# Miniprotein binders against Uncharacterized protein C1840.07c, part 2

Target 1, 306 residues: Uncharacterized protein C1840.07c, of Schizosaccharomyces pombe (o74480)
Amino acid sequence: YFNVNQLFDHEFIKVFPNFKGNVEAKIKYPTVVYAIGDIHGDFPNALDVLSAAGVVSPVFPHEWTAGNATLVQTGDVVDRGPDTRKLFRWFNDLHKQAEKHGGRVVRLLGNHEFMNAKGDWRYVHPGDKASYPEPSEENRIIDWGHSGEIGNLLLSEYNVTYKDNTTGSHFMHAGLSPEWAYREETVNELGKELLSHFMSREKIPEYLEDFWAIEGPMWYRGLAQLSEEEACEVALNVTKTLNVNRLVMGHTPQFHGIVSRCEGRILLIDTGLCSAYAGERAVLRISQNDTDSIVEAVYRGKIVKL

## First folded at step 7 (miniprotein)

Design f11 (from z1 with L11Y)
Fold by ESMFold2-Fast, scan of step 7:
Structure f11 (fold): chain B 306 residues (1-306), chain A 119 residues (1-119)
Amino acid sequence: as target 1 above (306 residues)
Amino acid sequence: SPEDLRYLAEYIEFLIMWVERAKELIKQGKYDEAEKLLELAEEEVRFLKEEAEKLRKEGHEEVAKRVEEVAKKLEELIKELKEAIELAKRGDYETAKELLERALRDIEELAEEIRKLLE
């Protein structure tokens, strides 16, 4: 009897650690959506878990390996860690690679992207600033403005929310209240308007004030922080309004891994994966066919069904 | 390099495992699942042919020739299994069984060719 396992090289296993899992998922579930929450400037930790999930190669230059799947990054790439510019370029390149295979990389705006566009740099890592040539602060202002690499990407390619119709999943950075779910069709346009005003250093119009407020789409923590009973009441209202099966969000850290609430209607995927927060490294995986879905948290050494 | 050769050989081993799995799915009557796995295997055979061409351009003609031969045998095996699925779907179970038994022998032969590649 030929035993192929005795011939396996550590280097191959290192490159394709989830090979069998990816094959099984593609056969049984033709639609696969991955999601990663708040990264906060930590490229090594983002790479670690995305490669563990089979989304990217662990071998430089860390290219797309997820075929026709969708990856959603739910915002907050910037702040706390030093790798901001590298991460924005990497995700942009991954999107271009994914498109060649019928896949996509969806990238959402987090509140920290808005803060940096606005010039609120309280949380910027020294290594992020040092990534710019001198005068570093002035060059960073340019990069986060309308004419800059990051500013232009955020304004042209990034949205506030994303709905995946095939899985019935709605992705957001923080959360949507019932009031903002009712206005969902305006959220992406209002977000782009706000981002542009912040980059211009202009006073925002009064109609944008509620959007940026603590109960607005960039800050709302109700789905993550309310009691199970109250959060489920909100989630049932919001999922009905949006015509989806589940809501996926970052923003409110869950240091022990991905959390499911209200029988899977709420998925909290900000696990504080950056070194500054020292949380678990996790990627959400939603696998869908015509009859059912599997929802799982993928960690470095284990997969947990949610 | 020797590292690259070992990497390719083990990659081929994983493709053989996909074909083995497809064979088991066919035996279980899971024809749609087997068909999808064989389609994935066909895509990966294209990668092997591209790697063989790269090796040839680098002056590794003998290794490139062996990788190409393995790719051709794997492609033939995939065709046999697809034919077995079509026969089984139309109720020709006896002919499907004969093709599955041939595929099993071909897998064993392919495994031996890969061992030779690593020597």
Scores: ipSAE 0.000, ipTM 0.133, lowest interface PAE 18.2, mean pLDDT 82

Design f12 (from z1 with E10D)
Fold by ESMFold2-Fast, scan of step 7:
Structure f12 (fold): chain B 306 residues (1-306), chain A 119 residues (1-119)
Amino acid sequence: as target 1 above (306 residues)
Amino acid sequence: SPEDLRYLADLIEFLIMWVERAKELIKQGKYDEAEKLLELAEEEVRFLKEEAEKLRKEGHEEVAKRVEEVAKKLEELIKELKEAIELAKRGDYETAKELLERALRDIEELAEEIRKLLE
């Protein structure tokens, strides 16, 4: 850390009290990473907290205002709520806007994106279906296929995981077991291959079955649900294997806000922000410079250090 | 094993989380939010019962029985929580408290059933 107590003569600060403040004002966190968990078709709630965090404008058309920062959305944009198409278009537009400012919007695949690609629509909101012109079901099948707007977007721009090297943060939808962390280099490739098979309505190849299984990257809840001691043993193993400081994930709802476990090695950011779940609306913010990291949960009207 | 068994296991865990959340909302006096969440839980329990019937037709009798037992217990918990909300709305907080305490014990039993199902 920049030690300010060693920089200044006490006599000098007494004579020029604003000098220390001016130097401290020059201390910046040049890297800022925001993350938002499971949205489940709830545009108003996603907008509310992203604008509170300064990521987007509260004024229509809600454009990118985060400069060169990174925003990570950790999957599960679809299901439960009606605003699926609007949300996918909005995040795509935000990414294009962010790039013009040296920033980026990273978008990850959640298990519900895979379910919708596969044709498992048991959680699809009637308003999502009604967003398509008649014949609405056929048009939704096309949209989630290889040639559709959403299907093409998921295949070309979405990944399963994302690593931010500057902050030492690894982002995922659900979680990675020690076994899958060891095979992390294959995760994005296998995920896109599975997604393509689902869109083609093909049976899962045997070698992809463990990827989609309950202990696989799209479903694993161990980091969120194991006892503190057991989760920390897993997190220490996984962070060491991935060479990161922290693991950030959605998928397992934390209704009272963002949860930090294991001295910040686990950050659970699915706060059930969709109105159906009655959870808190929250955005994770990681601010980094050469010496320090600040990790915070941003809520409507308050910021909490994690 | 059924291709979608992973979905049923995940759904059961999610339903337990929703019932626990509804209990918290009731304790906080947020009755309308709790009722909305319980209505969503009821829809998922109906799906769970339908999946148990399908599993039984496919010859997966043991798994079907476990899923059906969990669904019945979740249905009973949702009913108890709804009764607690009605009593609290009427000002009968003492009886509501007794029903909430019973629901807590039932949720703990369900957690063990889920753990056995996911082994």
Scores: ipSAE 0.259, ipTM 0.647, lowest interface PAE 4.4, mean pLDDT 85

Design f13 (from z1 with E10Q F14Y)
Fold by ESMFold2-Fast, scan of step 7:
Structure f13 (fold): chain B 306 residues (1-306), chain A 119 residues (1-119)
Amino acid sequence: as target 1 above (306 residues)
Amino acid sequence: SPEDLRYLAQLIEYLIMWVERAKELIKQGKYDEAEKLLELAEEEVRFLKEEAEKLRKEGHEEVAKRVEEVAKKLEELIKELKEAIELAKRGDYETAKELLERALRDIEELAEEIRKLLE
């Protein structure tokens, strides 16, 4: 009898030294949630850190190894790098694999997914375009539309926000102002409506304009960019409104690794892992039991408590 | 519109973040990584100029002019950082250091221009 776990020998542990610690944490804490921020078309770097964290196998075809855990990807899979189609297919396959083990892969919409649906391709890598058969541009338009592989996937499987009740953690790409936190229950519905209108190249209804605006759910940078004091005021308001312990977001790069603000109420997980940004490769790990939680940044070769 | 102005200001803040990161990488001797990041910054400057042209065509002349001024300063800053990399690679560390210090002053000036845009 043979399974992929038999490949996790001494050489594997030497390459992925955090693997044993991740297994031990899961035994003591029955609920584990991993999160990865902005990938921007960089499959090798996403694979590198997800395998270091024990979420996926380092061996092709890089299958799910996180059992019943949850992985959250907070959007911006597309742009900058060439591996967009490969990444969307990979995460979709990982979700199907995870479900077989009682786990899941939550995939969220970033502003760059909306931009690509809208036809704003200023950041599309030439290798992304070249991944389509000729006529490549027309085929990419179809793929990001209602009937396309990516377009249909985004409309049917992706949301703007995700709330994990067991850990008390709220995940999204950018962030919510206090006003939008009060309306959080509408965010996924409004986001799907906007995405559909963008795919149709239709004029945006007036009621969707505030959603896409700079203070809206897809662009808000206040939790990452306001002073510590001001960001904490916002975070205290938003966490109370959403009834959560912490807010997890990408969108605003943190080049030295995952940043915790306001005593852990804000977790900034966009570490610029795409090779073009020269940031750090990191995965957030939240481990929960009935009485306690541990929040950690997982890097290749080290784990840092946040 | 006010929303368009805030959007542009946040894009400029993002560009400054990349330039600050490139400066850190240069100080660490990570020249190839700095060069790649500066290429992203150059592309963003081009897009910023295109947005300024759109604003001008829509009748927002004053805003367009300020966005163009910021884009021009950012372009000059990126050029200074690229020159500092070349000087450091040639062993001219004193001149490279001087250019990096000038880039710091330019970043401070850009921050002030962004503050004016937000107002």
Scores: ipSAE 0.212, ipTM 0.638, lowest interface PAE 4.8, mean pLDDT 86

Design f14 (from z1 with E10Y)
Fold by ESMFold2-Fast, scan of step 7:
Structure f14 (fold): chain B 306 residues (1-306), chain A 119 residues (1-119)
Amino acid sequence: as target 1 above (306 residues)
Amino acid sequence: SPEDLRYLAYLIEFLIMWVERAKELIKQGKYDEAEKLLELAEEEVRFLKEEAEKLRKEGHEEVAKRVEEVAKKLEELIKELKEAIELAKRGDYETAKELLERALRDIEELAEEIRKLLE
C-alpha cells in the first residue's frame, strides 16, 4: 500500500508543493511528458511555471525534480528578453541531471535560434548583448558560431522535431504542413544543414529554400491560425502521416493559456510567458499509462484538463 | 512571391493579436506590461514597412501599397493605445476609455483589411 504522504511530511509539502503532485502522477501514470513553449529570454517566468509544474526546484540552484519524466522545450529560447545564455546553460544542466534519473530534456530549434545563427539580431535584448565581455558583439558572433558554446549546443544537441512514441506526441516549434509531415524523416537533417550554413554566413542552397520559407517547418502557422475546420483537416492528415495522436507546437502566441484544437490533435503551448508578451505562464503535461492519456495545462495554483 | 505574401499576412495577424492583448492589459490597469507589448508591436510595424519597400523594389506595387496601408493603421492604433495609457496614468480615465473604444473600431477595420490581403 503506497501512499504519497509517506514520502513527504507537511513541512516538506509546504516548501515543495508541486513535488508531491509529480510523484502522485507517476504512481498512476508511469510516463509523464512536460512541454514548455517560447521563453524568449525570460528566466524568471520560465522558472516560475516549471517549478509550479514540479519540473524544477523553486530553491536555488533550481535543479531537476521531475525524476524519469521528459521535458520538451519547443524552441525560441532567445530574443526579446535578456537571459539567453543563462537559459541555454540551465536547460543543458537540467538535461544532464534528468539523465541521472532516467529522464530527459529535449530541446528544439525555433526560428529565432536560426535568425540569431544567421546574424539577424533585430530582436536581441540589450541585456543579452551585455552578458558578453567586450567586445560584446564580436564575442556573441563567436558564441553563436560552430565553435561557440551556444552554436555547438544547437548543432550537437538540438533538433527541429521530436516524437515521443509512448504518448504518441509529435513536438515542433511552429507547425508541419502535410507536405512537410510527408518529408518528416528529412526535417532534422535539413534543419541542421540550414543552421550550419547560417552560422557560416553562406548562401542557402536551393534545396534548403523551401525548408526556411513561410510554409516550412520553422514558420508554418496553419495548425494554429486556420479555421477549426481547415486546421482539423491538416491535423488529421499530419497525425496520420506521422503515426501520432497529437501535435504540440509553440511559435503562435496564445495569451490566455494553452489551447487545444481538433479534439486534442493540436496543442498550442506558446502562451507568451515572456514578460514582454505579458501572456499566461503554462506548462503542458501529458500523463500516460497502458490504457489512458491525461492532457493538462499546468499554471501556478491551477491545473486545467485539455 | 506567394510565400512572401503569406508571411506578411501571418505577421499582420500576429500584430493584431499583440494590440488586442495590450488593450486588455490597459483595461486591467497593467500599464507597464501594455507599454512593453506596444513597443514590440512598433518594432514589428517597422519591419512591415521594410517588407513593403522590398515588395515595391521587386515590382509588387499593389501588394506593397496594401501592406503600407495596414502598417499605417497599426501605427495609428498603437499611438492611440499609448496615449490611452498616458491618460490613464494621469487619472484621466474617461478620455482613456474613449481612446480604447476608438482603438476597438480600428482593430475591426484592420481585421477586414487582413481578410482582403489573404484573398
Scores: ipSAE 0.021, ipTM 0.509, lowest interface PAE 6.8, mean pLDDT 85

Design f15 (from z1 with E10M L11E)
Fold by ESMFold2-Fast, scan of step 7:
Structure f15 (fold): chain B 306 residues (1-306), chain A 119 residues (1-119)
Amino acid sequence: as target 1 above (306 residues)
Amino acid sequence: SPEDLRYLAMEIEFLIMWVERAKELIKQGKYDEAEKLLELAEEEVRFLKEEAEKLRKEGHEEVAKRVEEVAKKLEELIKELKEAIELAKRGDYETAKELLERALRDIEELAEEIRKLLE
């Protein structure tokens, strides 16, 4: 028997002000999916908003507190900021913790993960490089390779897209054109093939060229940048093809917070939370029961319905 | 290659977003945050110039020239925004506003340059 009044002791509320909201949401909506966009090496900012959303503890070592919920990170953990290794380890540990409670942490590949695997390091923060023992660049090459800690995680644990059947939500890093939505079942396989070729420092096979191209799954900005009319035309096509209610993506920064387009069919969750971009810190929360869903942007100190 | 050109176009789009964010921060009086973001933008312009030099060495002169032209326009825009910050910090909000409006027009021109780069 779970008595909710016992959880809201005055001293507890002072330490965990968002706990009551999370408990109440869980009672009304048994399925909760959180999503966080582009982090770009900024552990303090990622921690700030994930703890505000009740996904992780604000107290070291910042353990999973979201029970059986799902957290989706939509790629671009690396570049710009220094905390790359710490973030990959933290999310991996959070997934292991979540599994013990019937939850999960889904982690997606962003274009910057592919660039780092390829050896294009023009955006790597000096602090990321300094996180490796000397010779630091050689050790980073090893870590991002097939047998390295990060390389092995990306190949074994990461996908390009994720579909949550309970909420009818499809998660991606950048966007899917109608062409790539039609080919969605090939996307994860092709992405992992490309990643492996990049790690091997091999020229990519011709059949992978379209996947990596500007209209490909790692780069497509149409859903985020086309006019409302054109974006809605694409979103209606793509959601029908994928049999989902909404498309959730990062990659295209929305500096004023999470943006909803096309009557909720497009959710843009890259809010530029990295301190380098000076954007808002936000987490998407989708709460689902048998009859309805609530879609919200969670910020520290406020929650906005989308 | 066409692949490299598309990658450069995407990076330029990212830079335009950073510059737009810096402009909004200036309008909000968040000058230190805007200056920090513009310093990142300057670093990205350096990378564009390096890529233009690489393309030129590989025999892609016309493409290298276009990338260099975009990099120069971005440098000019960043300079205008930095000048706007300095003027606003000194209380010259009228001139700062004029420079911000010029920056908006320059950003619109960059979108056209990206379209040309793809072709």
Scores: ipSAE 0.036, ipTM 0.512, lowest interface PAE 6.6, mean pLDDT 84

Design f16 (from z1 with Y7W)
Fold by ESMFold2-Fast, scan of step 7:
Structure f16 (fold): chain B 306 residues (1-306), chain A 119 residues (1-119)
Amino acid sequence: as target 1 above (306 residues)
Amino acid sequence: SPEDLRWLAELIEFLIMWVERAKELIKQGKYDEAEKLLELAEEEVRFLKEEAEKLRKEGHEEVAKRVEEVAKKLEELIKELKEAIELAKRGDYETAKELLERALRDIEELAEEIRKLLE
C-alpha cells in the first residue's frame, strides 16, 4: 500500500540519484505536526483526509491514531455544512485521546466561529439547526453562549493563534499583518474578549474594533493574496517578529491543494475541502528533528513535498 | 455600516474565487458543481438586499442605498455567470469563456471600490 514514507524515500533518491550504501539510520523526526484548514461542517471529507494522513482511524468511532503528534485545526469548523456539533465534539474527544499518548489537538477560532457567537447565522446549514432539539434556534443560541457546550469550549479551549516552538511554525486562521504580528502576544486575549462580547450580544468596545476589522487577525488575506514579492516582504517581517520559520493559515481557499509561498514561509492550507467548495482534500504534515524539517501535503493516495 | 462593508468585501473575494473555480469546473464538464457555487452566491445577494431594507427602515438611508447598489451589481454578475454555464452546456465554450473573463474583471473592479471605502 502507498504511504508517506514511500514518497519520502522516492524524493530522497531523486535528490541523491547515485547514492549507494546500506543506510542503517535515517533521519528521525520525533516531532510531527499535522494541520487541517477550513472544514465548514463537512465531517465525511474531514474524516476522509485525516484518516488518509493516519491521524484518525477510518473505522468507527474514528479515534486518534497519531500517537504523540500534534494536530492543529485552523478554524472555520462551522457553516456551509451540517455536521458542526459532531465536528466540535469529535475534535474535543480527539484531543483527550491524544493527551493519553503525549500528543495534542490544537483548535483555533475562525471568523465563522465569531460570526455564529454574535448571532450572524446567514451561513448556517439547515441540518446544523435541525441537530438541536425543539425549540432549535433557541437551543442553538444557548449552545453558542457562555454556558453552552460549544460556547464554553470555544472560550476555554480555543485560541486565535498557536505557536509550535519545536517546528518554528505559527498557526492562524486568516493571516497576521506586520502590525498584528508585533502585537501577537495580545491576540489571544483580545480574541477571547471579543468572543465573550459577541456571546453576550454586546456592541464591540472601541479598542476591539481594529481586531475585528478587515485587516485584523480574523480576516487578513495579505499573505495569501498579495503578489509573491509583496507577500514575501510581509512574511519575512512577520516571521522575524514572531521568531518562527513559517506561517500556516486557512481562510483563503486554494482549490487545487496546499500552496507554499515565499520559499515555504507561507503555507496556505484552506483547500476548500467542504463539498460546497468542491476543493481538494488535504492535510499539512511538518516533520521535525534538531536540524531538518520536511513539509508535505497529504492527499488521498499521494503525498507532495512542499 | 462597518459590518456591511466587511461582509461585502468577503463576499466579493469569495465570488472572485468561485468564478475561477467555476471556470475550471466548466472546462472539466462539471456544470452542476459550478452552478451550486453560484446558487450560494445568489443566497448571499438575497440576504444583502434584506439587510438593506432593514437599514432603510431604521433610518440609515445612505448606507441602505449603497448596499442596494452593490447587491444589484452582484446580482447582474451572477446572472451573467449562470448564462456562461448554460452556453458551455450547449457546447459554446468560446462565448462562455469570454463572459467569465468579463465577469471576473467586473468583480475585481467592484472589489477595488470596496477596498477604497475601507480605511
Scores: ipSAE 0.164, ipTM 0.576, lowest interface PAE 4.8, mean pLDDT 84

Design f18 (from z1 with E3Y Y7L)
Fold by ESMFold2-Fast, scan of step 7:
Structure f18 (fold): chain B 306 residues (1-306), chain A 119 residues (1-119)
Amino acid sequence: as target 1 above (306 residues)
Amino acid sequence: SPYDLRLLAELIEFLIMWVERAKELIKQGKYDEAEKLLELAEEEVRFLKEEAEKLRKEGHEEVAKRVEEVAKKLEELIKELKEAIELAKRGDYETAKELLERALRDIEELAEEIRKLLE
């Protein structure tokens, strides 16, 4: 439970060079990665479970309390609920706070972020639109464009996937097929190109069509929905290609809590936590040391090993 | 287009998940939560009907027909679930139970229709 840098910092080792060799320093899990799935504009529910997990303070202004840990949000912050602007600002502020402690907040693009950038607003909550000064819709168009607060944030700070090397965990919004796993090096670049084209309201180039297709990285449900046998075959291929131990994704709701498939190779973390979906509120926690990992679902008042 | 088929598949999958969640909430006596979820489902059925009309205008008549059939079945299922909630709230548990069981059979049939559509 002690960070090795705190116990064996450079100055201490220089003064007491035999300390590290003669004292058993037992570090249980120095690396912790939290992940939260689809939020869909529901700040109170996101706050509820993130504070229950110890990631943020339950006391206003709900600051970062997870030290040097990593938090990954796997996309779909927007739509259904009203708190979109508040959530994007909050996560951005949490990242700045986390960096001061050696941690980070990784934020990924979900298909609903792309839809909103494109101008497909069929799922936008009236309260989201009302958060903009009149003329509300025109100001929302500007905010989701290249020079807007949200648009600029998505282009500069957000990626499609994130790989945590220490835990061997690959994070994505929806899922990666075997084909897209082989092309993973291009995924973040292609995603940002697509996002920029959507913000420009221009027709996408042919080479981006397969990225946005049903089997593409923003929509693929195979890992979540195929039979256990078939999903495991896909997961074994994808984890081998990406050189990771597990795949973590949102997008496909699991209303009863976080689901583990294929002996932990697939972690489904979209629990439908938005009030409209009435799913379980959960945060994934991966704790890692040199030899072992513990994977857990954190609920309010309960922690379940996966 | 391939883009429209993807959005259609996404809408249909979400509708199935929401209706399945609503039936579970009704079984647990969480009627207000189930009602809110069903209201969202009704809005999505409207968008499905709009997508079907768009597909028809693009020359995809057979797919448009299948989408309309699914939308009609979802509309009926949502009505059945809403009626079951109202009956349960009024204390007519036997009629509510009968409607809920019928809705459960209908959702299973609808899942099969979606499977055939996405083949």
Scores: ipSAE 0.027, ipTM 0.553, lowest interface PAE 7.6, mean pLDDT 84

Design f2 (from z1 with F14W)
Fold by ESMFold2-Fast, scan of step 7:
Structure f2 (fold): chain B 306 residues (1-306), chain A 119 residues (1-119)
Amino acid sequence: as target 1 above (306 residues)
Amino acid sequence: SPEDLRYLAELIEWLIMWVERAKELIKQGKYDEAEKLLELAEEEVRFLKEEAEKLRKEGHEEVAKRVEEVAKKLEELIKELKEAIELAKRGDYETAKELLERALRDIEELAEEIRKLLE
């Protein structure tokens, strides 16, 4: 432990009363990972909880304030709400800002990103469509294609899964079955191949059908919906195969807040934060040092240990 | 295609989840939020009807008929849930509770029948 008391005098603390505490906390827990689940086009609600968690400024233009921390967004930024383009641009800007401080913003693909790339727009908000100049539908097709702003971001910067080695946490949109956990090293490659085929409006190749299926990485709900006993059996298998301590996922809404299952091996972070779902606004925070980890749900006005 | 019928199970699971959430919101007196959630459920049923029409155009008339029957049953159940909200708003909580529990059982039964057909 580094003794920070020797670095700050009384006058410094007077001007920056929380600075010493923040520095001490960072030295005690040098690795902090935040995660936010399904946003579904709701910028105000995403901003509200991310600023409550100290990840972004509540003051316009809502810039990165989390230093060298990592933020993981587990997919499903699009659909239901109108703020899709604004959210993708905001997260891209936050990533660039975080890098300047040794942090990062990891952005994952959800099933709704694939649906929009494919041209399945049944859930697109009218305000999302109206955000494009006329002809709005044609310009949206271009934007979600290979050379479009969103399409290019999804292909070049987004993955299906992310593993944080320091905390031993594996992040995904929906969940991984034991079968897909054994194939985890192929998941990001197969996902990007499928996304490219969807953007080209091509039929799904046979070898990608299982990937997009209901038990595949973009749709699997077993870890969230199976009984505690059955979900724990799956989680123990999957965490062992992936060599991680916990699995973090969105996709299956938990309307009362973040849910921990199987002694913390399963963390369900889709809290239905979009106003359309009438859920809770929550951010997961994992703080790690050499001897322990603290896993918490951050809400407006309260923090709950998981 | 008929292989896409697996997505019907996904849609039905979403509907069960939203119905259960609407029930919780009604118990908390949050009727406007419950109504909004049921409007999303109505939109989901509309997409089931679009799937039925697509399947019929592809020559899968028997499957299309089944999807259409499921969509009709779900529309009736959502209407019953909206009726329960109106009863609750008027203070008739006991009748509202009975309607909500009946609607949820009916949806679970329908979902189970669909899942068995997709096995």
Scores: ipSAE 0.222, ipTM 0.621, lowest interface PAE 4.7, mean pLDDT 85

Design f20 (from z1 with R6W)
Fold by ESMFold2-Fast, scan of step 7:
Structure f20 (fold): chain B 306 residues (1-306), chain A 119 residues (1-119)
Amino acid sequence: as target 1 above (306 residues)
Amino acid sequence: SPEDLWYLAELIEFLIMWVERAKELIKQGKYDEAEKLLELAEEEVRFLKEEAEKLRKEGHEEVAKRVEEVAKKLEELIKELKEAIELAKRGDYETAKELLERALRDIEELAEEIRKLLE
């Protein structure tokens, strides 16, 4: 981190007092990355916090207003709430809008997307099913398959992980153990292969069993649930292996807002924002320039530095 | 398969988080939010009992009994929390507090059982 004060000594500032102020006024954060965790079918709550953060317009039709910024959604758009189809279409449209301004919307797979592709619908809201024409359940099967709007979208545009090189931030739904961090380059390929097998209603191949297991990339809770000491050991290992400054994940609800662990190496952004969980509504914002990084949680009417 | 039981352990862990959240919402006077969360928890407990019956039919009696015992403890916790909400709404805060304290002890015992399941 380079301090602008080091560019001008005390004698120079006395002679040109406004010069330093003009130089400091040019310090900006040209790179901004927003991230939103688990939405679980709750369009009103997602809209509320994304508009509060300035990512989207509060006025219908709620278009992209974040210019060249990046928004990352870390999975679990589906289940619990009714607005699944509306949310997937909205994020797809936001991505197209963002690209016109030099920005992007990165959309990642959560375990609930895989569950729905597999046909495990125990958490599907009745309103989600009712959003389909009769026969509603058969039409939902088609939509989450290879030929469907959602199924095709997940296979063609969604990944398991995303790395933002400018900020040094790694994003995913759940988390990586040290073992899976070593294999991170295979995660997106294996995840898409698993998703395709689930859509085909095929028995999971043996080599994909570890990927879907409790310690695998779609379920791992260690970074969120282990003691501070143990989580920090994992985070130090994983951040070094991935060559990043921080790990950003959803999946494990933090009802009081975004949680930072291990001096900012772990950022837990699933705040249970859906009405079913009654958690805080929050968006992560990472602002970066050549010399500085600001990491903060954006709430309605309040911003907290992490 | 007994090796596929990690999903049940994950579900039970998640249910503990929901019950702890409901207890906190009750203490804050957010009764409607707590009731909604507890209704979701009741559906998950029903699922656990159904899975235990499937395991029993497949000959996994010991595992089925452990899942059933955890499900029963969660069911008792949810019932106590719902009763606490009703009492608090009526202004009987002292009895509500006693039920919340019992729920806290039950959650601590359940967390230890989950730790053993995850080993």
Scores: ipSAE 0.387, ipTM 0.725, lowest interface PAE 3.7, mean pLDDT 86

